# Ledger of designs, part 9: VHH binders against Outer membrane protein assembly factor BamB (bamB)

Target 1, 360 residues: Outer membrane protein assembly factor BamB (bamB), of Alkalilimnicola ehrlichii (q0a984)
Amino acid sequence: CGGARELPDLSDVGDGVATETLWTASTGSGSASSAYALVPAVEGGRVYAADSNGRVTAWDAESGERLWRVDTGRELAAGPGAGGGLVLVGARDGRLLALDAENGEERWVSGLSSEILAVPQIARNIVVARSGDGRVYGLDGLTGRRLWIHDRSVPVLTLRGSSSPVVVGNRVVVGQDNGRLVTLNLQDGEVIWEAPVSIPRGRSDLERMVDLHADPLVFRGVAYAQAYQGELAAVGMGDGRERWSRDIPGHTGMAADSRQLYVVDDQSRLWALDRNNGATVWRQDRLQGLRLTAPVVIGGHLVLADEEGYLNWIAPDNGDLVGRDRHGRQPIQRPPVPDGDVLYLLSADGRLAALRLVED
Below, E stands for the ipSAE of ESMFold2; O stands for the ipSAE of OpenDDE; V2 stands for 0.75 times the mean of E and O plus 0.25 times the DockQ between their complexes.

## First folded at step 1 (VHH)

Design c9 (framework vhh_7qbe_3)
Fold by ESMFold2-Fast, scan of step 1:
Structure c9 (fold): chain B 360 residues (1-360), chain A 119 residues (1-119)
Amino acid sequence: as target 1 above (360 residues)
Amino acid sequence: QLQLVESGGGLVQAGGSLRLSCTASGRDYAMGWFRQGPGKEREFVASISYSGDSTYYADSVKGRFTISRDNAKNTLYLQMNSLKSEDTAVYYCAADYEITYWSDAYDYWGKGTRVTVSS
């Protein structure tokens, strides 16, 4: 017995969308846990990445020239987030570090109540960070001084790891462990609205896990949230009112374009839904059995990475599996980061690649 | 904090034109226009990025209204052409780092300027 699953037969699938490798680099040791949210950040013509042994590095986005590297001396579990002249990383011991984006010098360190497993954000000189116990903090970007805290009850059993808060305008969107989506005022942390995405059901704590583990997606005035063992919901950003919901549980994440929402369910089936009403446009089932990353929209294409090191390319209009290309043999555990026509791809062992679409 | 002051509202005949202005005291924000008609909820009209490179319009005003800004004067404009009775509303200026199609998400609002389109 056990949890082993059979890999899909994709031997009939040809090459995907052509990419040119602009540069490659190493972050160091990579990620010590699949629960860690170590993802590259792209900001101001620079790429930042961290490894779980404490290194944070900056490269020129076009050339791959290393600009700086620092050793924080801490086990890093989340980040970097970049903005406002800062690079933000969260540590396993609850320390949040702000580094100068120009040279990597430590600007400040703040202690949060628990391990940091969600990518810190910054907007309007306010740093937003989440600790593993479910608390969300607003900190002064210059000093790291606490401005506000949003505190809520955490379920006894929750998934190791937390979704990252999303900052849009004056609002902070937080997916909670209890299946609720909350929007906070960025300046003071006051609740603007709270919406149920999924309601805990069942007798055991395990059966009642409805954690919004996937990062919420905000697109054109609508917040999308997916529950681990529950529903997918579209919620209006202005009032927190549900626009539609579907019984499509998952933890992987989502992407959107002007017409459709792309979502991966708990069986690694890829759905395209009409954003207005949630109606199914298409579903692609051939990737069942793979551990997929969240979909990424780039250059009119849809791409998902997997645990075998492949990029799987899907046609957004009909869901056809266009092709797949292997970029190493190490697992890809977090979605590639798009910037214009370039994908930044980080493998579990710390290999970073900048891939530019060819003839997109 | 940021203060927004609208001006330019008034009474105009159908088919006419009117230009609204909004002066923002300080800072580099995206800006937008919203309106609230009699018995209706507040709705998005148009938005513009700080650089002016990106503009967005509600379907009901596309081709008739033009949003623009003068950053040297800290002023946002809405040029309204081919006005219809359905455009009768109080028009509000809003500012934030991003204007995202909803009214309640923004920290900075003006007090509004009334536009009435006759017959």
Scores: ipSAE 0.000, ipTM 0.166, lowest interface PAE 17.7, mean pLDDT 84

Design d1 (framework vhh_5j56_2; at its last look DockQ between E and O 0.11; V2 from the best seeds 0.00; counts 0 for: pae E 18.5 > 2, unsure alone 60.4 < 65, placed apart)
Fold by OpenDDE, look of step 2:
Structure d1 (fold): chain B 360 residues (1-360), chain A 125 residues (1-125)
Amino acid sequence: as target 1 above (360 residues)
Amino acid sequence: QVQLVESGGGLVQPGGSLRLSCVASGFTFSDYESYAIGWFRQAPGKEREGLSSISSSGGSYTSYSDSVKGRFTISRDNAKNTVYLQMNSLKPEDTAVYYCAADYELWGSDEYDYWGQGTQVTVSS
């Protein structure tokens, strides 16, 4: 009997952070599922976004002028990723599409083994994609030809959706459904190191789920990964050794600055941890009950969006909820994308907004 | 501000050895953060070439280009915040300006965030 979640009363929270709406746009029909990884991409002064009905659109980041829109004719479930002159989107049918960033023309299509629910990445003319069956692909950016594949068995039970691979330099960091963090060589897909973040525990398959569903975060040579029903761990990128771990389960996501790691747990509590040792600096509990997005660092603040369409502004120093402003009534299912002092916000209904943070 | 300072370059005869040092400031070699630290060289009229890289933290991750494998050895001293390049069996072809570079994440890339000023190595009879 899923009792109606009691939402927190946040009526006392003022407007401590001012934003200016630069422009708004529609991506189309929005997202058909919360499991889809449809997020804005910012690259080269342009914003790209896709809807689940297969439309991909490019805007000028500054003016909001629409540059091009194409209909792929496919149900899109991931992307876009942008880079190397390409816009990459993944479809539910396992097709990965590469579009020309300048005009939206289809460059190539590649078939993966399962639905694509992770944001494709591109670096150094290599496209990195992940399918729902846990496989990670390296593809030639120009042709879409498969260069390599990383295949690990997935558990019997797994959360729908996959964490997006993170590309840093010549390395691909992947959170796996088995609770392990792996780093691959970008060029050939070879395993550089693999580290356990969380070990399955329990008798039932459900209890043993320890998916690294949250996207891993790499910051200053340290990879952070959080397991569903498991642990949060910091792993050195150089050697794959665990630096520290905490019993903070979750699947939402993480952010970091020079001092702290910010993480949302499975109760929608926001933690600030010392990024070096994992010690708790503060915990914010006022947002419990809300479906939060991953935290984002911007302009000396943290911001988390929620299912009610609010941006929740947190002071990084002490965790105070300093502001809460509403941007429509539709859920915001994906974190705002920062670019300088601008946030790009995509709501569930497909509304895209560019917001400038006004700091007094 | 992160700074890298190379030293140890000079003139050496073919078959000789040199040890280059790269002292880093502005960050520390610790077990908490991991940096890629690499050696590069650039000969006159040639493109910059990556030679070797090492992790700043705990493990023994090292890489070498084929051109220097078996002759050069990269190492680190965390207490001194220094990375070394031991160069043995030097050849005239090894003549170049040698650079140290550091980066948080760009392992093996030539697009490191921080670069030293370089040190001249000349191998000549």
Scores: ipSAE 0.312, ipTM 0.685, lowest interface PAE 1.4, mean pLDDT 90
Fold by ESMFold2-Fast, scan of step 1:
Parts: structure tokens; C-alpha cells; sequence
Structure d1 (fold): chain B 360 residues (1-360), chain A 125 residues (1-125)
């Protein structure tokens, strides 16, 4: 992957879906690396965000009033994850920190085997975290004590960063660097099922790179996983059985609604697929050459952010590029976070904005 | 639009048997979308207890709580969109209102979004 890329000509594209800015805030210094997974978390009427210099802040979601800010003293690379009265952040040195959601007080710190580059999750008082070496941990939410660990061999070549585990009920869905999708029991970390999404083929390590780098998506009892240089697959949550697959490689991510799966491929082309059979409904190619975030479904609209600070709005029914709006000039490196009719947008420099959809 | 209706409860002697039925509408067992149906019970003054679950996807994977393993069996009839709970060797402590619940994305969870109204089971002499 060498040489300069050409940006698309989007000069004919007008304004996107109308939004009202409810409030703006600063997280501090923003993200030190595009490999970091620093994403706002929305939970219990509050918004939480972290910066690379160790600051974690909470705001009232409705007003944008700052409720608390703490300095952890660590380079933060992932999070926050929020739930169960905790705010969880992962550090570059492998430390996982749990803060009290009410006041930001540090409740516990636990050491993992390497860098934490995936957003920690919490459900049923169990914290799920992934380290950069591919290990997945289940930790007690009250103490940070290790309950279980899931180990596997790390491939020689992996994409920088790690996909976040997805917790659904009593199951943890993990996309692995070897192209396999694994579901674990949340309580004890035992493997429930494994499904091959993409099998390594070819002679070189580069040809065999099939890392499930994009976060898996679970929607209505189906897990969707996309490999870096391989397949996109739909797998039943109950049985781990493949329902369909397509040769649509990528690492950016996915979104779904009741009818369609929305997937970004390795050329930044946006596909809408029928969820039942994987058949193409439409494809939008005009965003090729942009570094896109994963798609987000909000208020009957589809939106993707890019490295130039734009929100790109797509009509879900036909893939038309409705319009685009610039929200600053800094890159947007992670997908905006939806909550009802409000979209939370974090730029690489630490600018946070709460945007409400207007009348649709 | 998802609706669940339980039936089959009643009075039974200790050691007896009952079969509960849960009829689902607004979705089907044979649909592509995966979902789980679970059985729960609640006695007066106690919290709701999860008992058993069954998946809608091709494997028909089942689970049971320790309190009912070996005595209760969950099954499904896709043609009737119905889940059954066969209850054998009933004990007085099995007396409760029995509920079925369903969710498309929650497997082995007690936090289901779609609930029936319940059916009373009483085990006494």
C-alpha cells in the first residue's frame, strides 16, 4: 500500500441532513494516534470522553455541563466504555482503569498483558477487555480481579489496533486475527462456538492476513464479521452456523437496520446488502479515496465521517449521497455515537459536539 | 407486534407433571433472524428466576438452570410457533407464575424485552 491517493470530487454535493448543535466541549488534547480507540460513551444521561494525555471527563448529555474531570496520569489508548456505575479506560502500558461514573474517582486498576487498543465493555458486573496481543479478559466489575482469560496464538502480521469485543446477553463475540469469529460465555470465558469467516490462503504472511479488524456487529441474533483480505460473513448467534458470505474485504466497519447491512469495503465503497441472503441492494462509490469511519444509522438516515471533518449522509433506501457537512477541519477517526436523535462527534483534536437531527 | 401467550398451568400433586405452552406471534421460528425464547418463574415476594431457554436457529440449543435440570425439558414446534416446557417430578417449591420471554439478540440472558402475561402453577396436596 504505497503512493498518493486521489481525493474524490464532491464539489457538486450540497448540505447534508439538517442538525442543531446542542453543545460543544473539549476533551483536552485529543488523540495522539489514529490507532487509538478513543470514542465518547453515552450512558445514564451522561457523556464520557478521554484524551491521550490521561484526562477523562463527564458531561450532562442534555446541557453539556461538565460534571467531573480527572487526570489518570497515563497515556490512554481506548475507551471509555460505560455501564454498571463504571467508566472504563485502557492505557498504552496495558493498565485498565475503572472510574466511578458519578464522580470520576478511581475504583480499581488492573494490568493486562499488552497495550489496550479496544474499547472495554461491561455487562452483568463483568468487564471484558482485549489487549493488543489478542488476549481477551473477563474481570470482576467491583474489584478488577481476573475471572477468566481467553488465549490464542497471535499471527505474525496483524493490522495495527484491535477490534472491540461485543457483549450480547451472556455471550462475548470476538473477531480474531486468524479470521475466526468466536463466541465466549461471559461468566467463565468458555468457548460456545467458533466460526471461520475467512481462512488464510496463499504462501506469504501478507497473502494470509485475514484479521477480523473491524468490530463485529450483532443485530437481531445474527453476528456479522468482515475480514481484512477475505470474506464478509453472517453467522447465527445461537449456533455459530454461517447463513451467507460475500467477498467484500475491509476493516472500517458495519451498521444494520431491519432490512439491510451497510458495509464499507477496502476501497471506501459503501454497500447495502439484504440481511437475509447478502444480495447487493445498492452500492455508493463516490466516497472512494476518503478515510471513512464505520457507518451509523440514526433517525432513518445513514452517516459516515471522514478524515477531513465531514459527515457524509447517505439515503438508506437507494444509496444516494444526500449531502455532506463539515464539522471542523480535523480528522474524525472513529464513528459518531448515536443516542436517540442525537449524534456525538469527536474530532482528533478533542473537540466534542452534540448534534440533534432536525425534523425527520 | 411481538406477542407471547402462556397456557397449561394448574394445580398438580407433588411428583406430578404439567406441560406449559408459549405461543409466539409477530415473528416465526423458521425465520432467518435468530432469537431465543426462555422460561422464567416468579413466586410471591421473590425475584424472577430463569429456568430454561431454546434458540430459534438451526441448532435448537437449550439451557437449563440447576434447580430444574433433569426434571424440565424445553422443546419447540416451528409449524405452530410454539415453545413447550415439560415439567416432571414437580415439587412444592416449583409453585409460581411461569412466564415465557423472547428477544432477537439476547442469548442466555434474563433481560428479555418481550414477555407473556404468565400462567399459574401450584404444586400441593
Amino acid sequence: as target 1 above (360 residues)
Amino acid sequence: QVQLVESGGGLVQPGGSLRLSCVASGFTFSDYESYAIGWFRQAPGKEREGLSSISSSGGSYTSYSDSVKGRFTISRDNAKNTVYLQMNSLKPEDTAVYYCAADYELWGSDEYDYWGQGTQVTVSS
Scores: ipSAE 0.018, ipTM 0.419, lowest interface PAE 6.4, mean pLDDT 85
Fold by ESMFold2, look of step 2:
Order: structure tokens, then sequence, then C-alpha cells
Structure d1 (fold): chain B 360 residues (1-360), chain A 125 residues (1-125)
């Protein structure tokens, strides 16, 4: 049709969970594309963020004081990842940049085979990065030397963007564009196990898209993966065997607590599932029609940001939409980042806010 | 109480060999739970370096860092609740305190939950 998508009427919802703004800052010009994974990273008392114009900035996490800013000279599309004294950003030209976390100086640059749209990760001095052609790289954190490459056939039609790999212990969990979840050894990239999450069905390439586009979630020994037009599956991290699956397609993302898995489906409904058997505990439908971020668990609450700049607060035990509060009118395209009782919120125009939850 | 005790360290000449042992108590390698056991080392003034690991996933799986691949071999003896690190062709740069670590609960919140106290390996004339 020829108009704006109809948004839900949420005017009866009161204010959100009480928060106080600790500080705000600008990351620069923001993100040039919703397919970019420009997300703040919180590490060692610092917050790092990048804009698509090539700027990378560090702030003190408590005060918001700018510690450094550098201009990489490249269009950045993913990151930062932070750890091991590094800040990692991926560029549209396939360059993976490692910056010194203390001062932002370039430590190394490595070229990957295509654009980098997934957040790079680092653990045990190994950088893990995924390029848009489906390759996953292990790189030495000190030098950027390629330690291994994992190649996988990429389907003819895939979603724009890539899920980020998840590094847990000596394992790298990758949601692949062919509907399979793979776990690689961090040190050498060899497959430990591979599990089908969804199998392409239908006659056209569009109908057969089963990308594991949402970032995998690893929580207490279970890997959760969601296919774009397929299943949501829980897979044992130790053996790669499916524990349960549900017909809940989506690409936005997941969160978990000790009891429940929270998943956004392709209609922007929020599901709470028993984490151990996949049984539905509740479903919140009132946000249908909004473009949501993945849920975040913080301070005994569940929060999702949206395209209108709201934080939507959900009670984890029953799914009630308990409040909404607005932080600007610009879209929030990536999940807020929790750190303790602080939530870091990045809007598409590059505004970064640190919010502390206030309990009465 | 889960405890890990390393042994087998000592003084060795360059090119020599040592076999380190990591004996676990309060944790049984034959348990139903998945586990991973890793070897690490730390030289004075340097960060801890991961060397090798062995896990039960998909059968006995082993991995090695490039700095030790081909020289070090990890193995286990479930009856003795022990993991070994066979170190061959030792070099002076292998001088460090060697630690074993265990994650006997499946991968989750921390890289390795339990650490031994370490055993000193010194490679010199």
Amino acid sequence: as target 1 above (360 residues)
Amino acid sequence: QVQLVESGGGLVQPGGSLRLSCVASGFTFSDYESYAIGWFRQAPGKEREGLSSISSSGGSYTSYSDSVKGRFTISRDNAKNTVYLQMNSLKPEDTAVYYCAADYELWGSDEYDYWGQGTQVTVSS
C-alpha cells in the first residue's frame, strides 16, 4: 500500500522503570545502515563506540568523560568488540582494525575476504571475526595474523547483515546462513559439532531463507539459535544435540535468565519460554508492529528498545508491559547494553546515553 | 570441594622432556557432566597463556596453541582422574609456572571455574 505502517496504540502505558541519566555523548554521525552492527562495548570501566564515518571513541563509563577519539579513515560497519587490551572494529571494505584500548592507536589491521557486518570477538588472545561471505576467521590478538579460516557455502539468497559469533571458553558458536549452528574450536577453527536448526523449505530462494541471523545465545551450557523462516532451537553446548525446538521464526534476538528464554518473533511478539523444555510461559503481543531490538534482562526487568526511541519495560514473570519511556525520537537499532544497573543506549544518529536504574 | 593439583615440573635442559600431571579431586572425569580441562602457563611479568585443552564433547577432543603444537601432547586417564601434558623439545622460553584448569560444568559464565596452584617448569643449562 502507500503509507506508513500502523503502530500499536500504547498511550495507556505509563512511564517506564525509573532511570536517571548519568551522561550523554555523541559517537559521531551514527550509523549509515540498519544492517550495520555498531554497538557500544563496555570493558574495564570504559565504553567504546564507533560511527559509520570511521570514528572510534572511548569514554569513562561512570562520568562520560571522553578519553580518546580516533578517525580510522574507513566506513565502519561492525563493532566495537573489546577485550585483551584491544578495541576491534570491522569495515565495509573488509578491514578488521585492532586499536589499543588505552589510547586508540592502531595495533594492527587485517584484511578479510568481504565486508564485516558482525561484531568481532576476542577471547584467550584470539580474535574471531566473520565476513559477509560466510567465512569465520581466527586471528592472533597480538599481530592480527590469520590462525585459521572456517569456510562454509553461503546460500544464494541471504539476509543483509550477519549474526555475530559467540565465544565461550575454547569454543566459537556461529549461526550460519544455511540454517545450521556450528561450534568451532577457538584455537584451530576445527568443527566440534554442527547442528541443523532449520532446513530450507519451499520452491523459491525467498521461501528457502533460513539464515540464523539473530545472534546465537549461549546460556548455562545451552546454545539457542533462531532461523529467519524456520525454527528456534536449543542445542546442548557439550554435544551439539537438540534439546528442544519451537516453530518461532525471527531475526531480532534473544535473552535468558535462570528460568526463561525471551525471544522476539518475526511479528514483533515477545515470547517467554521455559529455558529447559521450550514450553510457552507467556507471550506479549502489544508491541506487534514495532521494530524492536533484542530483549535485555536488567535489574529484574526485561527491556526492548524500538524504532521510535522508546524503552519498553516488561515484567519477566508474566509478560506485562509495565512501562515505556522515551530517550529521543531517533530509532534504537541495536539492543541496549547492560552493565550492572547501568544501561547504555545508542540511537541511530549516534547519541549515546548511560542510564542507571533507580529503585525506590 | 573441587581441587586440581599439578605435578611433574622441575629443571630440565633445552631439548628435554617433562610430563606434567593434573590430578583432580571432588570432580570425576567419568562423571555424566561434560567437562574441559586445559593447560596454561605464565612466565614472570607476562600474561597467562593457554596451551592445550581436552574435552568430552564428541568423544575425546584435544586442541593446541601454535606455540606448542607438535611439541606438547595432552592426554587423560579417567581411572586416575588425571590429565597429562607431555612436553617435548623444551626451550628456554617454555620456562613458566604451569597451571591446569577445569570447567566440569558445561560452558557457561566463566572460561574455567577451577585452577590448580601451579607447578614450576624451568628450562636452562
Scores: ipSAE 0.000, ipTM 0.162, lowest interface PAE 18.5, mean pLDDT 83
ESMFold2 (binder alone), look of step 2: mean pLDDT 77; pTM 0.787

Design d10 (framework vhh_5j56_2)
Fold by ESMFold2-Fast, scan of step 1:
Structure d10 (fold): chain B 360 residues (1-360), chain A 125 residues (1-125)
Amino acid sequence: as target 1 above (360 residues)
Amino acid sequence: QVQLVESGGGLVQPGGSLRLSCVASGFTLSDYEYYAIGWFRQAPGKEREGLSSISSSGGESTSYSDSVKGRFTISRDNAKNTVYLQMNSLKPEDTAVYYCAADYTIWESGTYDYWGQGTQVTVSS
């Protein structure tokens, strides 16, 4: 007993970046598991959020007026993804549901091979979804009919799959359990290129775990991928050729701006790297011991949420911890969602807040 | 996956014209992806010089170095997946190996990662 890990001493840190609360809402009862990828989606002036007990709700992004709420009757583990007039949610039982964005009516339901723990995507009327067994599906947005399946990974030992495929143009970027980054053609699922990010090394299965658990980040023609026990690599989107790599393992995720890549390592240290060559610009170690979300770039600011309910604000230019603000006492388990100057924050208990930055 | 093949070089007299072609494979010249294709040249013992670029992002955008502005014109034919460099009023100083190059992050990093093998242009009598 007394099993709380030591948290860092941040008592000297003042208030963070000033925000105005536009509105607050409840999704219901929140998330049943930290493995679930229940994240607000912002699309077409609306905000969508799901509850692990089966509720999906839409609000007006400006006012916070509830537009609709439906009960799917399923334990939801991923989503929503929004686009093309659809709201997509993935269930613990492997069912992928497409709801009408206008009224929440079910358009179709499609069965995948295992639990859905990654946020579904939609682009060009094609839905891209990943099941927990590592399979990636392309489905017709109108009918939910399977167009293609990608089944190249056979994981021996991996983290529960929460890595979301990333759709860019006509390409789907997938981080695999074997440490490889794969790019697929959106239309037919054909492999365009594969790149090794990390090679399994060591004697035990645990030592050989190189799962690309963090969502890959695609920014201005470069794909960034981080291995659980391996390297961080920057890979060209055109050919899958490595631009640079660093020995910075982790699973939390990344963000980028025009100059820098922001990445959290396996010790909860925050790094800023030059995007073009991977050279360290700065590192912020004061957040070690916190369970952090992926960094988010909003306006000219960098923010990370944590398990104690704080938003931690970092200056992008030098890595200074600007300040912290507590938004309830429940964990924040997924990164806040930026849209323009507004940050959408969902806590583990289902509290949703729309926060506007007051600094231009 | 991305490959570039140059052609159209040769020997011409001062004041002459040549059209170089760069055939791209492994990607298509369309507005769904952000990329740029540029033309470069390198003469023996000199640094590589950037001459012109054309992008796929948004509208068709072109740029030229001062040494070739008004004499060279870059264009694309999306149906043939080809980028052209029309070279007019050629001078002996234009003698070099000409390369096409592609990069998805050209305006950010300034680095071109996909290079063709080059085509020789010689301007002499």
Scores: ipSAE 0.000, ipTM 0.157, lowest interface PAE 15.4, mean pLDDT 82

Design d11 (framework vhh_5j56_2)
Fold by ESMFold2-Fast, scan of step 1:
Structure d11 (fold): chain B 360 residues (1-360), chain A 125 residues (1-125)
Amino acid sequence: as target 1 above (360 residues)
Amino acid sequence: QVQLVESGGGLVQPGGSLRLSCVASGFTFSDYLSYAIGWFRQAPGKEREGLSSISSSGDYSTSYSDSVKGRFTISRDNAKNTVYLQMNSLKPEDTAVYYCAAEWDYGSLTEYDYWGQGTQVTVSS
């Protein structure tokens, strides 16, 4: 249950990393629920975003010129995912929609078994989508016809929302509600390997909740997964063999660079771990008490957004809080999306901003 | 479980050619995974020597040691999940057990995580 939460005193913190606003836009009404995974997609020089009232829009990434906008007539809860000439959005009624990336025309609609709360993916002409009941689907990208389904029983009690599958090569990486990280063959949905990240303990459903709610991160041949009430693990993509683990539970998410893994724990403390062995390099506790997004690495900087509309900038080398800047008054509930030196932010009210890093 | 299996070794006369194959199981060689596959050899009483590597990146960058540059060529066939080492102009000093190894890219680290059992190459008159 919820209790009192003490907000941090950050009155001594100055301005963060300088950014130039390239353009701003509105997606429409924004997100109706913090459980919805409505996140901008950047693909082929375009930015795509959806609102919970059913609108999907495409903008030119450089200019912010609106290229198209369509109304799907559905409550959208996940996406867009973009690739292969398609823009994919998932609806609360279980419908998965594929739109033509060029003009927004509906190419197909497929019904899944439950609400779609995870961002759909596409690779090699196969669409991967997850429904709220824990099922993962492989669909033909041209027709939306089901190619395979991966079934798994779900706990009676689970967190609202779902982690998004990650597609890498011919593999689909799935964080499951039972605390297991699973890798599937993209073509046929067959299990390649399963790795326990956290094992349910206790006799009540609440005690046994170990959902891999945070999106898994795949970086340079290693899959990283974090359990809600359990471990953080690094797992080899080739064999599913654990390389290291740490007792750092959380649900917020992760980022990596060539040396370090950045992870937020269940108290909103930010950890930097040596990616090769999991040893702590530094920890930053000053943001404890804020609801943070997953960290993002951009231009040699580390940034996290929060529920009060701030971007919090952290030095990757030592974890120092460099500064913070407010980008509106509404919560930022999903991590900003990096593309080169540009950061795309989507606020809960549907405000989209493209920010370019300004160095000196 | 990841397994690498080498084949194609054998007895060959000086000046001859062999093609070694390294077949992977438990994962596929693809453009999307950040890893490298390398060929190594070890002769009795000598140190293990790195010979050649090929990356998983879309441009498939390759490297060769000075001892084999111009004589050996590394290539891959992702459809067959196989990496090859074409060995030409073989010399008696090329006699060794040949290994393939795969590494996942750990940023600045260059270490090989998975090794095959090796295949014997003997160059003799």
Scores: ipSAE 0.000, ipTM 0.173, lowest interface PAE 14.9, mean pLDDT 82

Design d12 (framework vhh_5j56_2)
Fold by ESMFold2-Fast, scan of step 1:
Structure d12 (fold): chain B 360 residues (1-360), chain A 125 residues (1-125)
Amino acid sequence: as target 1 above (360 residues)
Amino acid sequence: QVQLVESGGGLVQPGGSLRLSCVASGFTFDYTSSYAIGWFRQAPGKEREGLSSISWSGEGSTSYSDSVKGRFTISRDNAKNTVYLQMNSLKPEDTAVYYCAADYGEYLSWEYDYWGQGTQVTVSS
């Protein structure tokens, strides 16, 4: 909205949901930019994380013992994504690197059309990656050879950074810079359906900026997408048909449970919506003014990280801010990663923590 | 690991009805992903045709191809791990082997990951 933003007064807020620190580690130097999508990946009993100076590390998820560390020699901006025996990292120079998950050795390197700012995905030995110019690639997991490319025109003005494609079964769900949610066939990149989430309006480039910057969320047969300016929409995965929409713009991201969708708007207000019809159940405004990560559902709790290093715990049933706990003083720029009852938290300075919920 | 078993096929007169069943096993349920079960058919000398799908998790969203819309109805019983295809107003051109297929979020597509062995439906006279 402009001007100096005021941080909220949260001095009355007590401790949050109790967690036990299982282990801590350092990725190295952390992230060079808030636009970078450097997030831990959890796969096969291992945790992988990258720093922007080129290091990629693997730890045992249970003990935190380091299994391997490699230096790629590149400025890394996205990843890792893990699966199929690979650890995938994207570089600012457009190089996509596939490392062996067992030992960190480079298996292949593939060049994309521009910087990689979205976490690469892998399913069924097909790597899905997005470059900053809006192109989405399907690559052979064994060789890095291009199988297909999906090219979409980029608006003149777009947000720095790109939403990560989401792979569900044989489909790739992509939030496009033109305000459309697109589902592609994983094998050949052919468009299965397109759904308008937000339609560009107005005469200026600023007024027409409708980038689906937030990662789309697929939950129980419904795809959710939020436009930077405009609408939040729920569409059926089968046909791309809109189920409901709301005028809740934002770029931070979403989470869901069996009853509700949790979404952060462009003012850092947290909404809980009925997943069936999009009706507001509650809204929590106390975190307004903070730069928040996307919400995370873990163990029946709802948590968001912020720029001051806090985990903010929200009661899912009424939106009450139940407590907050500080995990260092550096910003947390990407949502914590849940795996069972463990939450993996990566701070901007490269501090990685594995936190287990103590109660449920 | 994932297994699909079809049943309920047979011989029926034009205008008759059949109900096919697909029993699914081996699926892991998680709240992050959706999965769907679809019905396909293949007649001798023809390509496999998608007919209908239903979301296994969540709300049970359904889809139908134009050739069967209004005549066929897909439904699920999550407690029995079973998907049904109720086929009404059957025509001789509905004669085919009917297949059940499953995938995470793939609807009315021939590229489903998991396929059953098929059940024969014959509409004669």
Scores: ipSAE 0.000, ipTM 0.203, lowest interface PAE 15.6, mean pLDDT 83

Design d2 (framework vhh_5j56_2)
Fold by ESMFold2-Fast, scan of step 1:
Structure d2 (fold): chain B 360 residues (1-360), chain A 124 residues (1-124)
Amino acid sequence: as target 1 above (360 residues)
Amino acid sequence: QVQLVESGGGLVQPGGSLRLSCVASGFTFSYDSSYAIGWFRQAPGKEREGLSSISGSYGGSTSYSDSVKGRFTISRDNAKNTVYLQMNSLKPEDTAVYYCAAEGYDFLTEYDYWGQGTQVTVSS
């Protein structure tokens, strides 16, 4: 709950940015829940995707040829994350699985304290994963052995799902349920800095919901975090000091380019803010009432998917709704994944499409 | 130390295409996730201009300056520790030395490491 209910009238909007379908594939049966973070991963010329019934598949990114498919036997809720020769998927029962990227063979399984609803990551042979109870784990990439755990106190009432930790160099950036942005040392999980993005206030748990539900965005030395019922803040990666903040609550997510931060608020309004000072450059309100994914910057365009199966194309310079096009009638619940001029789109029913922007 | 090596420059006619490559050494793109790599250019007697960047552990966030959006595309290959700039519909005013740059993992500066540059000349 929480979003606008009535669909907007977009009957006057024409076709969006032209794309060429390079290939399509099926992941299996798709996603069982909108709370699941099942998102394609692109790594080393391969695309990986999982379905909620336990299948994980790898395709050649250029041709769409299936390289391998395995059945994990588990309800998968997050991932895959890919890197370091591993494909990482998180299960609803709290199991984190590491598969060999070349052939899909299970390398290890590690148990976390609750359901895994955030995409696992790997950097410097350390796997970073978050469980639904808010714990963040560092695990050895070779064995799955626990290296560290970051525990925190959380409000009793939390939003569905959870934000994914972001790994940047030797740091792990975590948005917490209490409205704080925390940066951890990747090697030992020790807190490097902690910044308040939004402070819980009010008497009820509902009034105190300031969860950093949206994935933090790190871009050119600045971490951006958005609270569910609170602020959007820009924080320096080196020192955790606030650069600027705005009263723009939301949980959908963000993207950035060299000049602007693009952020979706709790009403599905799209804002472009000056990255240096947070000043509004433009706002696009016509998408209110749609359940949007986080914005994606690709090929000089901004694109957001929605639960009606559309890709909505926005001009980054002025916020104009350029056009929209429908890629089936199934919901698109997670942002499309960009890789160069190719956009990887996963629908709730498990349809995966590789779309290349065409130029004229 | 971190090293960046550009390649792919050359002479091309107006309307043509070139693909620039930036190979990183001294750090690993797939293991040191979310470092930022940017493309810049500098023409003789002009200020250095930022063109495009890519960062990120989740598919990568990309950006483009107004002068190149819709014509240039940045991409990455983590297995090759390489970032590319695909340049289409090239114009004479795109003639410049093109540089890639990366920020270090301490993030105390925006871009810490620069390549030598690769010359792009758009001329008939």
Scores: ipSAE 0.000, ipTM 0.216, lowest interface PAE 14.5, mean pLDDT 82

